VHH binders against THO complex subunit 6 (THO6). Designs and how they scored, part 44

Target 1, 367 residues: THO complex subunit 6 (THO6), of Arabidopsis thaliana (Mouse-ear cress) (q8l4m1)
Amino acid sequence: MYGDATNWNEDEYRESILKEREIETRTVFRTAWAPPARISNPDAFVVASSDGTLAFHSLNSLVSQSASFGYSKGQDVMVAEPERVVRAHEGPAYDVKFYGEDEDALLLSCGDDGRVRGWKWREFAESDVSLHLKENHLKPLLELINPQHKGPWGALSPMPEINAMSVDPQSGSVFTAAGDSCAYCWDVESGKIKMTFKGHSDYLHTVVSRSSASQILTGSEDGTARIWDCKTGKCVKVIGSQDKKSRLRVSSMALDGSESWLVCGQGKNLALWNLPASECVQTIPIPAHVQDVMFDEKQILTVGAEPLLRRFDLNGALLSQIHCAPCSVFSISLHPAGVVAVGGYGGIVDVISQFGSHLCTFRSSSL
Short names: E, the ipSAE of ESMFold2; O, the ipSAE of OpenDDE; V2, 0.75 times the mean of E and O plus 0.25 times the DockQ between their complexes.

## First folded at step 18 (VHH; framework vhh_7n9e_1)

Design p01 (from g05 with G26E E105T; at its last look DockQ between E and O 0.57; V2 from the best seeds 0.58)
Fold by ESMFold2, look of step 18:
Formats: structure tokens, sequence, C-alpha cells
Structure p01 (fold): chain B 367 residues (1-367), chain A 119 residues (1-119)
């Protein structure tokens, strides 16, 4: 076929090149350790990726694959084969959580398609379930679908994505942070929405349940975090500013085990709150944008738009700083034994021992 | 002030094609869902097509499914509507509209671009 080179559009060509590079880039958005007490392989974890897949890995298999991995010229990252992989979402899978700790525990995922999907973890993890069927076609037992909303001119809202989940098995609930600026409380047994939390002026990045107070906390692109009463759906407190020129997103939040301490990642800062006092007691500057936080007892773990895992005490003192293989890190997950999995850009996962040594580094394979 | 400027309208024969563009400025285009709407003579405004802020999902009114394709280029802050197999019933003023955050409405739309389809 002939082309007309004199009418070739350089801007369209540049956009095509950029898009091809983006297609080649994979991102791990979330890792999660499986509950150790419920399976024969207690060091299992799940990887949720930008291609919409969930991949199950066992640490034993990863170490074995790593030991047999031959050095290739110019290659420093093993591509690992998962024990199990499913296509959970159309578009990226943003979050995974485990609901429950017994035989009936569910692996939950959410993503860009506005759905939460759930599988029995045992079926996902056990090899004997695969005797007769292809593993990439497991049907979910649970499917929650975000509402679309009626608008003017006969329009419906686009399907809102689900960016994050928090589980509360005691109340039988899953909370979602959605792209329609709302959070939702879902009843897991019925699959129905129990409460809608409306008040943010931009989409939500994160949601955390505070079961002891019947509350949830949400963090938004609008630069605020909000605390909500689960029984009334009312906003109890707004943290931060909605001013346009100070609109730094609240990207991540975590509660400590007592549910009295909250850490928020906002831009290049961590903010530590004492919730009973309703006071910000510490602000910790971070050199890069914060992308995930968590508590390890009274210590704060954080990752962000840099290849580092940082640990702080409550006074803001840096306790450790470990180099991570992904150049931008979106997820921290902590095993009770102190092993940490981090995941991020390039589809790379880095598993770090309780002593700070790297147990394995790999690029997660998918369908 | 938010600006939405439509272009690409005109007179076209039935069965023909047009490509509408909407140049967006004075807001972060990549953070808003965008729609095309239209208003035919003697009728109220109706939606035509919508697209999520990321471009990952598209939506179409039944009257245009299979004939119209919405797209966006977030790097160029531009919304597009490719209209194929045009019918006289598609004659209307076409608006680019921004979906509001935090509620279920459009908060801004452009002046519109006229599309006239003759037989």
Amino acid sequence: as target 1 above (367 residues)
Amino acid sequence: DVQLVESGGGLVQAGGSLRLSCAASEFTFSRYHMYWGRQAPGKGREWVSGIKYSGSRTYYADSVKGRFTISRDNAKNTLYLQMNNLKPEDTALYYCARWSKGDYTFDYWGQGTQVTVSS
C-alpha cells in the first residue's frame, strides 16, 4: 500500500511511539500475602497487575526458580512462572485483599472495570483443583459491580473504577474507594451496597476500615482525607485542604493495630495522626511521592516514586532504607514473620527478608 | 475559565463521514470524563457518546452504536468523535461536554459545531 509521506503527522507518530512504550511497561499495583494458617504452603502471595491478572506465587517455588536461573547477558531479573494465574479484570487490577481466615476465605480483587471479584482462596491455591480444567478460566464466586448514575441528556455516568478495598469480616463488609468520588460499603453475603459515602470532590485513592469505631477513612485526589460513620454514612471529619493550589492527593493511608494511629501519604509527606485527639502529631518529609504506607507495630513502612523501602519510628526518625528493584514502588505487603514483598513498575516484585536481605527479585509472568 | 472548542462540523452527504474535535484548556483534561451531546432542531439536548477520563471505556447511545467512535488524546487535551455512515437524522449541533466531579451532571460545554447531513 502506498502512503503519502508529505502528509505524515509527526505528532501522531510520536504519540504512537509513546503508546507502544507504555504497552511494553507492566506495573504491579498490589501484592498480598495469603493467610499463613490456612494452607499447606504458608509463604504464598498474590500479585495484581496492570494487565488485569492475579498471579499466585509461592516463595519456595520462587527460590527454586531463582536457584536454577542462569545468568543471561544483560538480564538481571528472572521472569517467574506463577503457581496460578487468572484474568480478574478488564483493564488494570488495582488491589487485592483476603476476606476471612478459615476454609471459606476469599481472595478479593478490584480494578478499572468497576468490579470486585472473589474466589475461594483454597481453590486458587491448591493444585488438586486443576486435575480436569485449565486454571486460567476459574469463575469467581463473588462479583460486585459499581453503580452507574443517571445524568442529564439521557446519559449514564461511566463505570467508576475501584481503586482500593478494605475488608471487615466482623461486619461482613467490604469497603471500596471508587472513581465516582464515593466510597461504598458492600455486604459480602448479599452482594448489595449497605452504605454510600459521598462528599469528596474527586476520585478516591484509598480506603481503610476502623472497625473499633464503626468508621472508615478515605483519601482522595481532592487533597483531603475524610472520616465517616459507617452507621449513618455521614462525614465526621475532613482532614486537609481542598484549595486548588495545594491540591496534593492523599495516595495512601494505614491504621496501626490499636486503630488509634493513622498515617497518610500525601505528596512528598507522611502525616501521622492520633485519632482520639484529632491531632496531626508528626509530619515526615519524603524525597519522592508516597505511593503506599503501612504500620509494622509502631513503625511506619513506606514506598513511593523511587526504588526505596523506608522505615520510620513515630518520631520521624529513619530506621532503615532498603533499595528495591522496581524504580517506582506501588505496594508493600508484610508477612507476620517479617518478610516484605514490594511491587511496582516493570512488573517487578522484590522479596526482602526480616533481616533486610533480598530473598528473590522477579518479574511476574501472566497469561 | 474552562474552555471547550469544537471543530470539524460541516455539510456532508448521507452515508458520508466526519471527524469532530474538541480542544480543551484551562483544566486538567485527563482527570475528567468527557461526552459528546447533540441538539437537533426542535428537540432537547441528547447524549451521543461518552468516554472515561483514562480513555479505557466508551459509551454510546443506541442511535449511534456501530457508526460513531469516541476517542481522546490526553497528551493533546483533545476529544474526538469519528462519525461514519451519517444519516439525515444525525443533523444537529454537536457539543463537547465535561462530566462534573462529585455529582451526576455536565458542568461545562462548548459552543458546538454544526453537522448537516443531506440526502
Scores: ipSAE 0.497, ipTM 0.799, lowest interface PAE 1.6, mean pLDDT 84
Fold by OpenDDE, look of step 18:
Structure p01 (fold): chain B 367 residues (1-367), chain A 119 residues (1-119)
Amino acid sequence: as target 1 above (367 residues)
Amino acid sequence: DVQLVESGGGLVQAGGSLRLSCAASEFTFSRYHMYWGRQAPGKGREWVSGIKYSGSRTYYADSVKGRFTISRDNAKNTLYLQMNNLKPEDTALYYCARWSKGDYTFDYWGQGTQVTVSS
């Protein structure tokens, strides 16, 4: 039945194509597993995307949906409806973190608009959001806004984007890595900046808190990592090549559980540092640019500009390579049970079991 | 040496429009925030509009909001200012300026282009 082409609305078609393209070009920048809650589904995570949305998903729901629709493992990406979606930012949401370890934790996000927004996780998770993708206008409990500086002729600096966050609940602090080359320490209770860390010569990609030493570490486009004292705001150490010509951007960093070991993603290399010794103990070449890195106990997990999740030991030996659904992966998040969520280009999230099997692969439905 | 060259100025009647251009050279244009400023006769220099390095965000002085539009083409290393509904009070020498991220200042600006709005 050749549908009557006479009622073809070109405008509607154009809009549909644009929407499809938007969906296809959406990128997941960060995923975070929710803290274990007594009441809520313990296997929930949040997805931050390039469209400025935060989507809440339940692993159980995703697995059930995948099973019901007969999605064969690996070929078709399921479109999943999130339990809740909020438009958190104007522009991309770059990072998501939980502040706290229990049901009273805050869900924090940051983005291109130079804002940190926080919600009570419990409220975020419990809302009877009928399955209809209605943009729930949940008002954030916390809003932090990057400073604009006064310039000549009465001008203000542009609002710097926030590219990454780290949390230190022990000190009541949130740390941000910003586009103006500065890191900021925020007091969560007052919403005010407690400390500014200035010294990098280009914008920051990443920040990690070393709570045991009252320090933060920052990674920059300038090719260096810096260690900062949180009390004084002073740079304690610069990590990286002193040769400006050879400096590759520090795109990601992670500390191990002891906070004694640091791994840096730097171009197509992983650099492993013993912090007490202030020594780079290992450099691991990676075939593609590194985009995210983390520790799993004594192992290093990394993803990047390739559809692979790589696992290394501390000696730099490759332990495993697992194919991932996103062709470019921007985020790794590890569940305590050993399940890994990876997110990346196309708005795709791949949930991988501790054994390397794919539990579910999905794309969040768009608002 | 960093170069900024403004063009597009001229004489226009009140209510008219002009489009200014600033050609940038000898630096990575796409990495810098850019601004327009102006200086009227007998007055100090004032900012007019700003745009982020990516073009994702724009800023305007209250006096020009709704009338002026700043844009950039990073591939052409060019900054633009579309000025609509011009007023005599818009008469000024207009400057293109590069924002320095680390110093929170303008580190370079051009020689300017003259805009004159007649009543």
Scores: ipSAE 0.661, ipTM 0.888, lowest interface PAE 0.8, mean pLDDT 90
ESMFold2 (binder alone), look of step 18: mean pLDDT 87; pTM 0.877

Design p02 (from g05 with R57H E105T; at its last look DockQ between E and O 0.77; V2 from the best seeds 0.65)
Fold by ESMFold2, look of step 18:
Structure p02 (fold): chain B 367 residues (1-367), chain A 119 residues (1-119)
Amino acid sequence: as target 1 above (367 residues)
Amino acid sequence: DVQLVESGGGLVQAGGSLRLSCAASGFTFSRYHMYWGRQAPGKGREWVSGIKYSGSHTYYADSVKGRFTISRDNAKNTLYLQMNNLKPEDTALYYCARWSKGDYTFDYWGQGTQVTVSS
């Protein structure tokens, strides 16, 4: 491949090496499947990265690129070009969610800059953006900006980051978990805060909505999870060890479809709670720090600071353990067809079939 | 025992430059937002500049914007303030301050370092 030494250009070589290093030092914080069966792109997903970008990829395109990669040199992970990319945030993009389930869905993102930004998914996915590696000109329709708070000496607080979102289109709401130790309920239509959930003593990692009870649940660096009444903004319950010797952050949470079962990732443990009984039913030790959890019906999927996707039943029995390409995994996303996307360190995304086989593995290219 | 120790102050002519440092100990520096504040004789304390725990975002009071630059080195637990084009109005005792977690206040600040700008 380097047999054409007469075409050597030092500046181009330097630029290519620097770009490779930037891609390899990135982290994927969230993958999210676009609403299934969308007419324009039925098997698309979005990747939110530490460089502040959102990148949309088509599974069909990735599988095609992966097949062609087998003829290239080296043994490295394929760098895949996204269908579209936008620079959504200054600093890392931490979470992405879809607000709505049809063609009119909004693609929402949040990040270190304390903002939630939203685009019409149809326009994002079907637009003809010609500026792939340059500043993206697709402007957001929605922008929610965290409040800054007055402090002493005339100072304002720093802009609190937004680490996680949960959406509730039925109430027209988006819930955010913020770096100022608060969660917020935003009215999507007006862009205004409807409710503030204050009580944690350290920043929030995760928020989950429990629509059947008009509640949300938050998980915090302070070692607790809390349940909040959305109508009053009052904390109804504090979950976790407040008085114990170790202060382990609650990094991730998920509810099952009935909203009666809660799984919490806390340090090197999964804690399974039955909420009506207010009881921790099961604790599952994990060899590495837990970074994401979700329910697949009555089974628990989890990833963490190791290259493994684990699946457990409600009794804590390990049902499967699949090796993942990222050495540390931050995100699980489950397609209704049973396909799983995981993402993490190195900008690597691994797409795994319902049978546990790898459909493709790639580094997401960005701006 | 949280300690914040400022240094680098002194006497400087108008238009000059100074670089302040704040050495932090007794806490995990990289997990806290940090500010510089100042107090001129006979005046109350006022904020000057702030920086997020990661260093990713910086904030400036209108009176110093464009002339002062805040920075931090989380590996060395040190906060900095580069002050350029100094004016007599900048004469004050300068403090570094730690922004509290979970509320909207400063929970610790140092003894301060004096900056005197002559004209």
Scores: ipSAE 0.507, ipTM 0.811, lowest interface PAE 1.5, mean pLDDT 85
Fold by OpenDDE, look of step 18:
Structure p02 (fold): chain B 367 residues (1-367), chain A 119 residues (1-119)
Amino acid sequence: as target 1 above (367 residues)
Amino acid sequence: DVQLVESGGGLVQAGGSLRLSCAASGFTFSRYHMYWGRQAPGKGREWVSGIKYSGSHTYYADSVKGRFTISRDNAKNTLYLQMNNLKPEDTALYYCARWSKGDYTFDYWGQGTQVTVSS
C-alpha cells in the first residue's frame, strides 16, 4: 500500500522529530519519596526533570500498569502518565525536597531560574487527575527568589541558579546551593534570606543540613567541601585536597542518620568523613563519575555516569552492584521500606526493591 | 591576557538593523556572564543586555527590550548583539564586558564599536 506521500506535512514531521528528541534527551535530576500519608498514596514520589516539570507518580499505579502491559526487562521503557504534573520552573528543575513529615508537608523545588517554589503536598496530590494533559497552573504557596546584585552601568547580576536544597524543619529553614558560589539560608515562614554563606570560589553543587550541630555542608565545583556555622555564617572547615590542581568537583554529599558521617562524591571517588574527628577515613574508587550518593543505614549507595547502582559498606567494600535502566543516573531516593528510586538520562526512572529486583521502570510523560 | 574585541558597528538608518560581535580570548569564555554596554555622546555608560554563562537566560534594559537580542556561542568564544529597529537614541559606542564572578562588577571590557543611527 503505497501510502499517499502527497499529504506529508514536513512541518509536522519536523515537530514530531523535535519532540521525540526532546523526550529522549530529557533528564531526571531528582526524585523524592512523599511523606507517608495516612489516607492516600502511601508510596508516591515526585520527579524533577530538565524540562522544569515536577511529576507526581504512584508506585502502585506504576506497578499495575507495568504488569498489565507485560513490560519486562530489556524491552521498551513504559511511558507513564503522572498523577499530576506541574511546570515548576523556567528551565531545568534540579532538586526536589519535602519540607515536613506529614500530610501538611510542603513540596519544594528549585531550578535554573534561581527560584524555590513550594506547594502544599496535600493539594498537589489530591487534585482531580481529570485533565492529565493540561498544564496544571497550581499556584505555589512559597516562592523564594535568589538575589541579584547591582553592578556598574546600572546592570544587575544574573539570577543565580539553585542546584540543590536541604531542609531543616526544626529551624524553619531551607538551604540552597547556588550558581553564584553562595549558599543561602531561607526562612520558610517569611520567605527571606536569614544567612548567606560566602567563601567558595566556584558554583555549588550540593548542600546538606546538619541540624544537630547547627551547620550546613556545601560541595563546590572548586573541588572543596565546606562546613558552615548557621548562626554566624562563618566557614568552620574546608574539606578537600590542598592541591588546587588535583581538586575534583564535589558533586554530591550525604550525611548518615547520626549526622556524624559524611560521604562526598568527588569525581570518580567517594570520600567518607568522620565529622567529629574531621578525618577522611575512607576513599572508594568508582569506575565512573559520581553524580549522587546517600546513606542507607551503615551502607553507602551511589550512582553516576554509568547504568549501575552500587552499594558499599563503610570499609569501602562493594556489597552489591545492580544494573539500572538509565545509562547515566543523577538521583537516588530511598523509601523507608528499602525501595530505591533512581532517575537519570532519558527521563527514565527505575524503581528497585530492597532485594535488587526491578519493580518498575518507566519514562514520565511530558507535558 | 584577557581580550575583548567588538565589531559590527557602523552607520545605519533609523529602523535598520545591525549585528555586533565580541570576540573573547585569554579566558574560559563559557564560565563567564557577558554583557553589552553603551555610551552615548555626553552621557554616562549604561548597560544594554546581559547573558548567563550558559546562555539559558538573557537580560535587557528597558530601552532596548523587544528590539535587541543577546546571544553567545561558547564554542566560538563569541558574544553577539542583534539590534533591530534601531533609533537615533541608540547611537553610542558599544562595549562588550565580562562580569566578574563574586565581585558584582565588570572586570574587563573592549575598546568598543561605534554604532551611529541616522534619522
Scores: ipSAE 0.724, ipTM 0.899, lowest interface PAE 0.7, mean pLDDT 91
ESMFold2 (binder alone), look of step 18: mean pLDDT 88; pTM 0.885

Design p03 (from g05 with S100E E105T; at its last look DockQ between E and O 0.79; V2 from the best seeds 0.68)
Fold by OpenDDE, look of step 18:
Formats: sequence, C-alpha cells, structure tokens
Structure p03 (fold): chain B 367 residues (1-367), chain A 119 residues (1-119)
Amino acid sequence: as target 1 above (367 residues)
Amino acid sequence: DVQLVESGGGLVQAGGSLRLSCAASGFTFSRYHMYWGRQAPGKGREWVSGIKYSGSRTYYADSVKGRFTISRDNAKNTLYLQMNNLKPEDTALYYCARWEKGDYTFDYWGQGTQVTVSS
C-alpha cells in the first residue's frame, strides 16, 4: 500500500528529523548518585546533559521499567522518563555534585553559561511533578555567576564556562574550573568568590578538593596539573612534563579516600601520583582518550572515547574490562553499594553492578 | 606570526549596510575569543562587539545593539561584522582584535578597515 504521499507535511518531517538528531547527539556529561535519604528512594541519581537539563532518575523505577518491557541485550535502548527534569543551564550542563551528605544536601550543577546553580535536593526529589508537565520550573536556591573582567576599549571578557566543580562542605566552599584558565573558590553561604587561582595558561578541565591539606588540584588543557593552597591562593606545585611539546591535556582527576593518591587522565594515559612524595608512581597506557577517572578503594576506574569501563589496580594491572552502552563515555559515578553508572554519547546511561552485569541501560527522555 | 587583516570597509549612506571581515592566521583561531573595536576621529578606541571562541555567545556595545551582528567561521579562520542601519556616528576605523584569556586583554589587532557613513 503505497502510502498517499499527498498529505506529507514537510515541516513536520523536518522537525521530526531535527528532534531525532538532537536526541541522538545529546551527551550525558555527568552523573551523580544522590546521598542516602531516610525518606526518599536511596538509589537515585541525577544526569547532567548537553541540552542543559538535569534529570532525576530512580534506579528501582528504571529496573522495573526495563523488566516490564523485556528489553534484552542488543535491542533498542529504553527511553526512560525521569522522575523530574529541570532546565538548569543555557547550553550544556557539564558537571553535577551534591553539597552535603544528608537530606538537606544541595544539588549543584554548572555549565557553559558560566553559572553554578543549586537546589535543595529534597525539594528537587519530592516535588509531585504531574506526569504531564515535562518541565518543572523549580527555581534554584543558589546561583553563582562567573566574573567578567574589564578589558581594553571598555570591553568585558566573555562569560567563562564552568567545566567542573568540587565541593568542600567542611570549609563551606565550592570550587570551579573555568574556561578563562582560572579556578575559583566560592563561599556557599554568601555566594561570593573567596579566592581566585590563576596560573594555568589554558582553560581548566577538572578540579578536585583535597580538604585534609586545604588544597585544590586543577587539570588544564595546557597539559599540566597544579596544586594550590586554598589559604594563600598560591600554586604549590606544577605536575606534568616541562616540555611544552609533549604536554597532553589533563582531562580528569580523582583523589582516593585518603587523599594521598591522585590519578590523572592525560590523553591516552593514566598517571598515578603519590601526593606526599610528589612522585608519579605509575603510568598506565589506555587505548583511547581518557574522559573520566575515579577511585574505588584501591582500584582505578576509567572511561573514555571507547565503549568500555576499565578497572585497574594501583600497579597498573588491568583487572576488568566491561562493555558499556555509550560508545563514548564521559562520566563514571560509583554508588556505595558498588554499582557504577556510566553516561555518555547519545544521552545513554548504563548502570552496571559490582559484578559487571548490566542492571539497566536507558536514554533519558528529553524535555 | 599572528596576523589579523580587516576588510569590507568603505563609504556608505546613512541607513545603509556593510559587512566587515577579518582574516586570521598564525594561530588556532577556534581557541580564541574575538572582538571588533573602532576608533572615530578625535575619539578613543571603543569596543563594538565580541564573540566566544565557539560562537555560542555574542556581546554588543549598547551603541550598536540591534544593528550589528558578529559572527565567525572557524573553518575559514574568519570573523565577520554585519552592520545594518548605519549612522554617521558609526564612522570609524574598525579593528579586529584577539582576546587573551589569561590577561583579559587584546594581545593582537589588525591595521583596521575604514568605515565612512555619510549623512
């Protein structure tokens, strides 16, 4: 039956194609597990995406949905409706963190618009989003805006993007890594900048807080990592090759629980540093560019420009390699129970058990 | 060597339009924010418009807002300024300038292209 092409609406078709492309090109940049709540679903996480949205998902809900639809391995990725979705940023949302450990924690996000926005997690999670309203206009409780600097001829600098955040609740601080090559320390209560860390020669990809030492570490496009004193704002140490030609961007960083070990994603390598000794103890080659790294106790987890989750010991031995659904993975987040969420290209999130089994794979529905 | 070469200036009547171009070479164009500035006779240099390295955001001086449009083609290493509804007060030498991120300054600019708007 040759469908009557006479009623073909070209505009509708174009819109549909554009929408499909948008969905297909959406990227999850960061996932974060929610802090354990007494009242709320303990297995919830937030997804930050390239469209500027934050989506809240319940693992239990996702698993139930997956089971009900019989999504087997190799079939179309399930499209999951979030419990809540907020348009947090104009442009991509690059990072999401929780500030606090309990029900009163703040959900923080940052993005291309040069803003940090914060919500009370409880309000974010509990609000009866009537199934019909896809976009909830929940106003942020906190808004931090990157500074614009005065330049010549009366010009102001562009608003620098915020590429990453780290939190230090003990000091009441949020640290941001910005596109103007600076890191900033924000006072959460006042919403003001307490300290500026200036010294990198290119934009920052990552920042991590070392609370025990009152330090932050930054990774930059300039191929170096820097250690900063939070009290003085001074650079204590530059980590990386002194040869400018051989410098690979530091794309990701993570500290272990003791804050004594640092792992850096640097191009197609992982560099493991003993911070007290100020020594690189191990370099681990990776077949693809590293995009995110973290510690799981004494193990290193990494993802990148390949559909794989890799696990290494501190000696650099590969312990496991698990296939993950995104073809390019930008985020790893570890639940206390050992469950890992990975997010990446296509708006796809893959939740993997501690045993390497896939609990659920889904694409978050767009607004 | 970093080079910025402006073109597209000329004589135009009030209410007319011009499109300026700036050809960039000697650096990775797509990594830098770019600006247009101008200097009118007997006046100091003033910024006109700016654009982020990605092109995702644009900025305008109040005097040109709604009339001028800045754009860039990173593949062609070219910056543009579409100027509509030109006024005699827009008469100036127009400069293309590269923004340096770390120092919050213009580290390079071209020789300029002359725009003259007749009443």
Scores: ipSAE 0.783, ipTM 0.921, lowest interface PAE 0.7, mean pLDDT 91
Fold by ESMFold2, look of step 18:
Structure p03 (fold): chain B 367 residues (1-367), chain A 119 residues (1-119)
Amino acid sequence: as target 1 above (367 residues)
Amino acid sequence: DVQLVESGGGLVQAGGSLRLSCAASGFTFSRYHMYWGRQAPGKGREWVSGIKYSGSRTYYADSVKGRFTISRDNAKNTLYLQMNNLKPEDTALYYCARWEKGDYTFDYWGQGTQVTVSS
């Protein structure tokens, strides 16, 4: 016993302890399923974390690592090594999306440094180098930089963070939700802003494109959601009140496949809107603050400041409730085959099958 | 009742140092970007330094880079400016200011603290 301890390297041991604590203090802000995502066996997804990294994980590799570890979920969560990792941002990475739907898709990320960066997904995912990518060899193909604005006394605004992105699949436009209370439409070819959406009085948390109507929807810390015409940049509708006594941030929004139904997460409530009727049809109380929402067909998935994934029908009836390993969950991502990835505090990701069983639970390792 | 109260000014010799403080109250300090500005006699106000709400990013006017350091303690609701290698040109009334989150302006600033550099 004692002989085993006499030859270990104290500095290496200290570094391992510090690394473990760093991983445990991490937050996963977004997961996204990678192309090709339309096959019946989803295989890969990307994890965007508070340390500014994007980490690629394969389900096959995760299941193999999980079997060697001896736990499937809960306490003592395994640390998984990603297939590939990149330092995408200085400061947290808040969102990740794919631009395009085939092998030529770009992996896009945005973060606290006020930038959107993009890589060719095929080159990122299919390099001969596995486990840890050398940073000097992976340059982004695309970089969009938020504007700084003139202020009083000769000051420029702080560099606004980018909290969320949306890609309109029909037009290929990229929209960003920024910390300067604006949303932007970007020309990805030139890297220039095509349209600015200004009217919110506080930073934006979420943006969703509505391609059928040439609109975007934004949700803000100011307690409102707004609908914008992409052709004119003008606000068409304001949802909610800017009364400071009742302000709760609009943290998340999603449209169904028809783009007729909108769900908004605000405080401890979901609000379901029928957009053609301009009517709030249902309000669903949630025990914890809502942090992400999405549609699965005509069902609503939601996560929040609790370790639960909830599913509701359009009438507000609870259909299922699944325990999640992160104590606070920030992200839902759904593969068309029904597999769900959720991520949150502790750097923890849970992957849940279409039948509700946990496929794996892990902490994503970084560089 | 947003209040910003600067302190720590005074008279120093050229080459000396001062540390300014700004006590904030009446708002959630950790949610706001903060700036220092200054106004020399007979001149308009100019910005000096800024810091992001988290403290993760700092900004400096060219005239003070390398000599001044902005910092914040969100637990104590306090903004700081460490000023080293002071020059007579730094003589001014120094203000702390709060950046308006929904506009490109300062919505509140303090009464200021006087810094006078002699030599």
Scores: ipSAE 0.499, ipTM 0.806, lowest interface PAE 1.5, mean pLDDT 85
ESMFold2 (binder alone), look of step 18: mean pLDDT 84; pTM 0.860

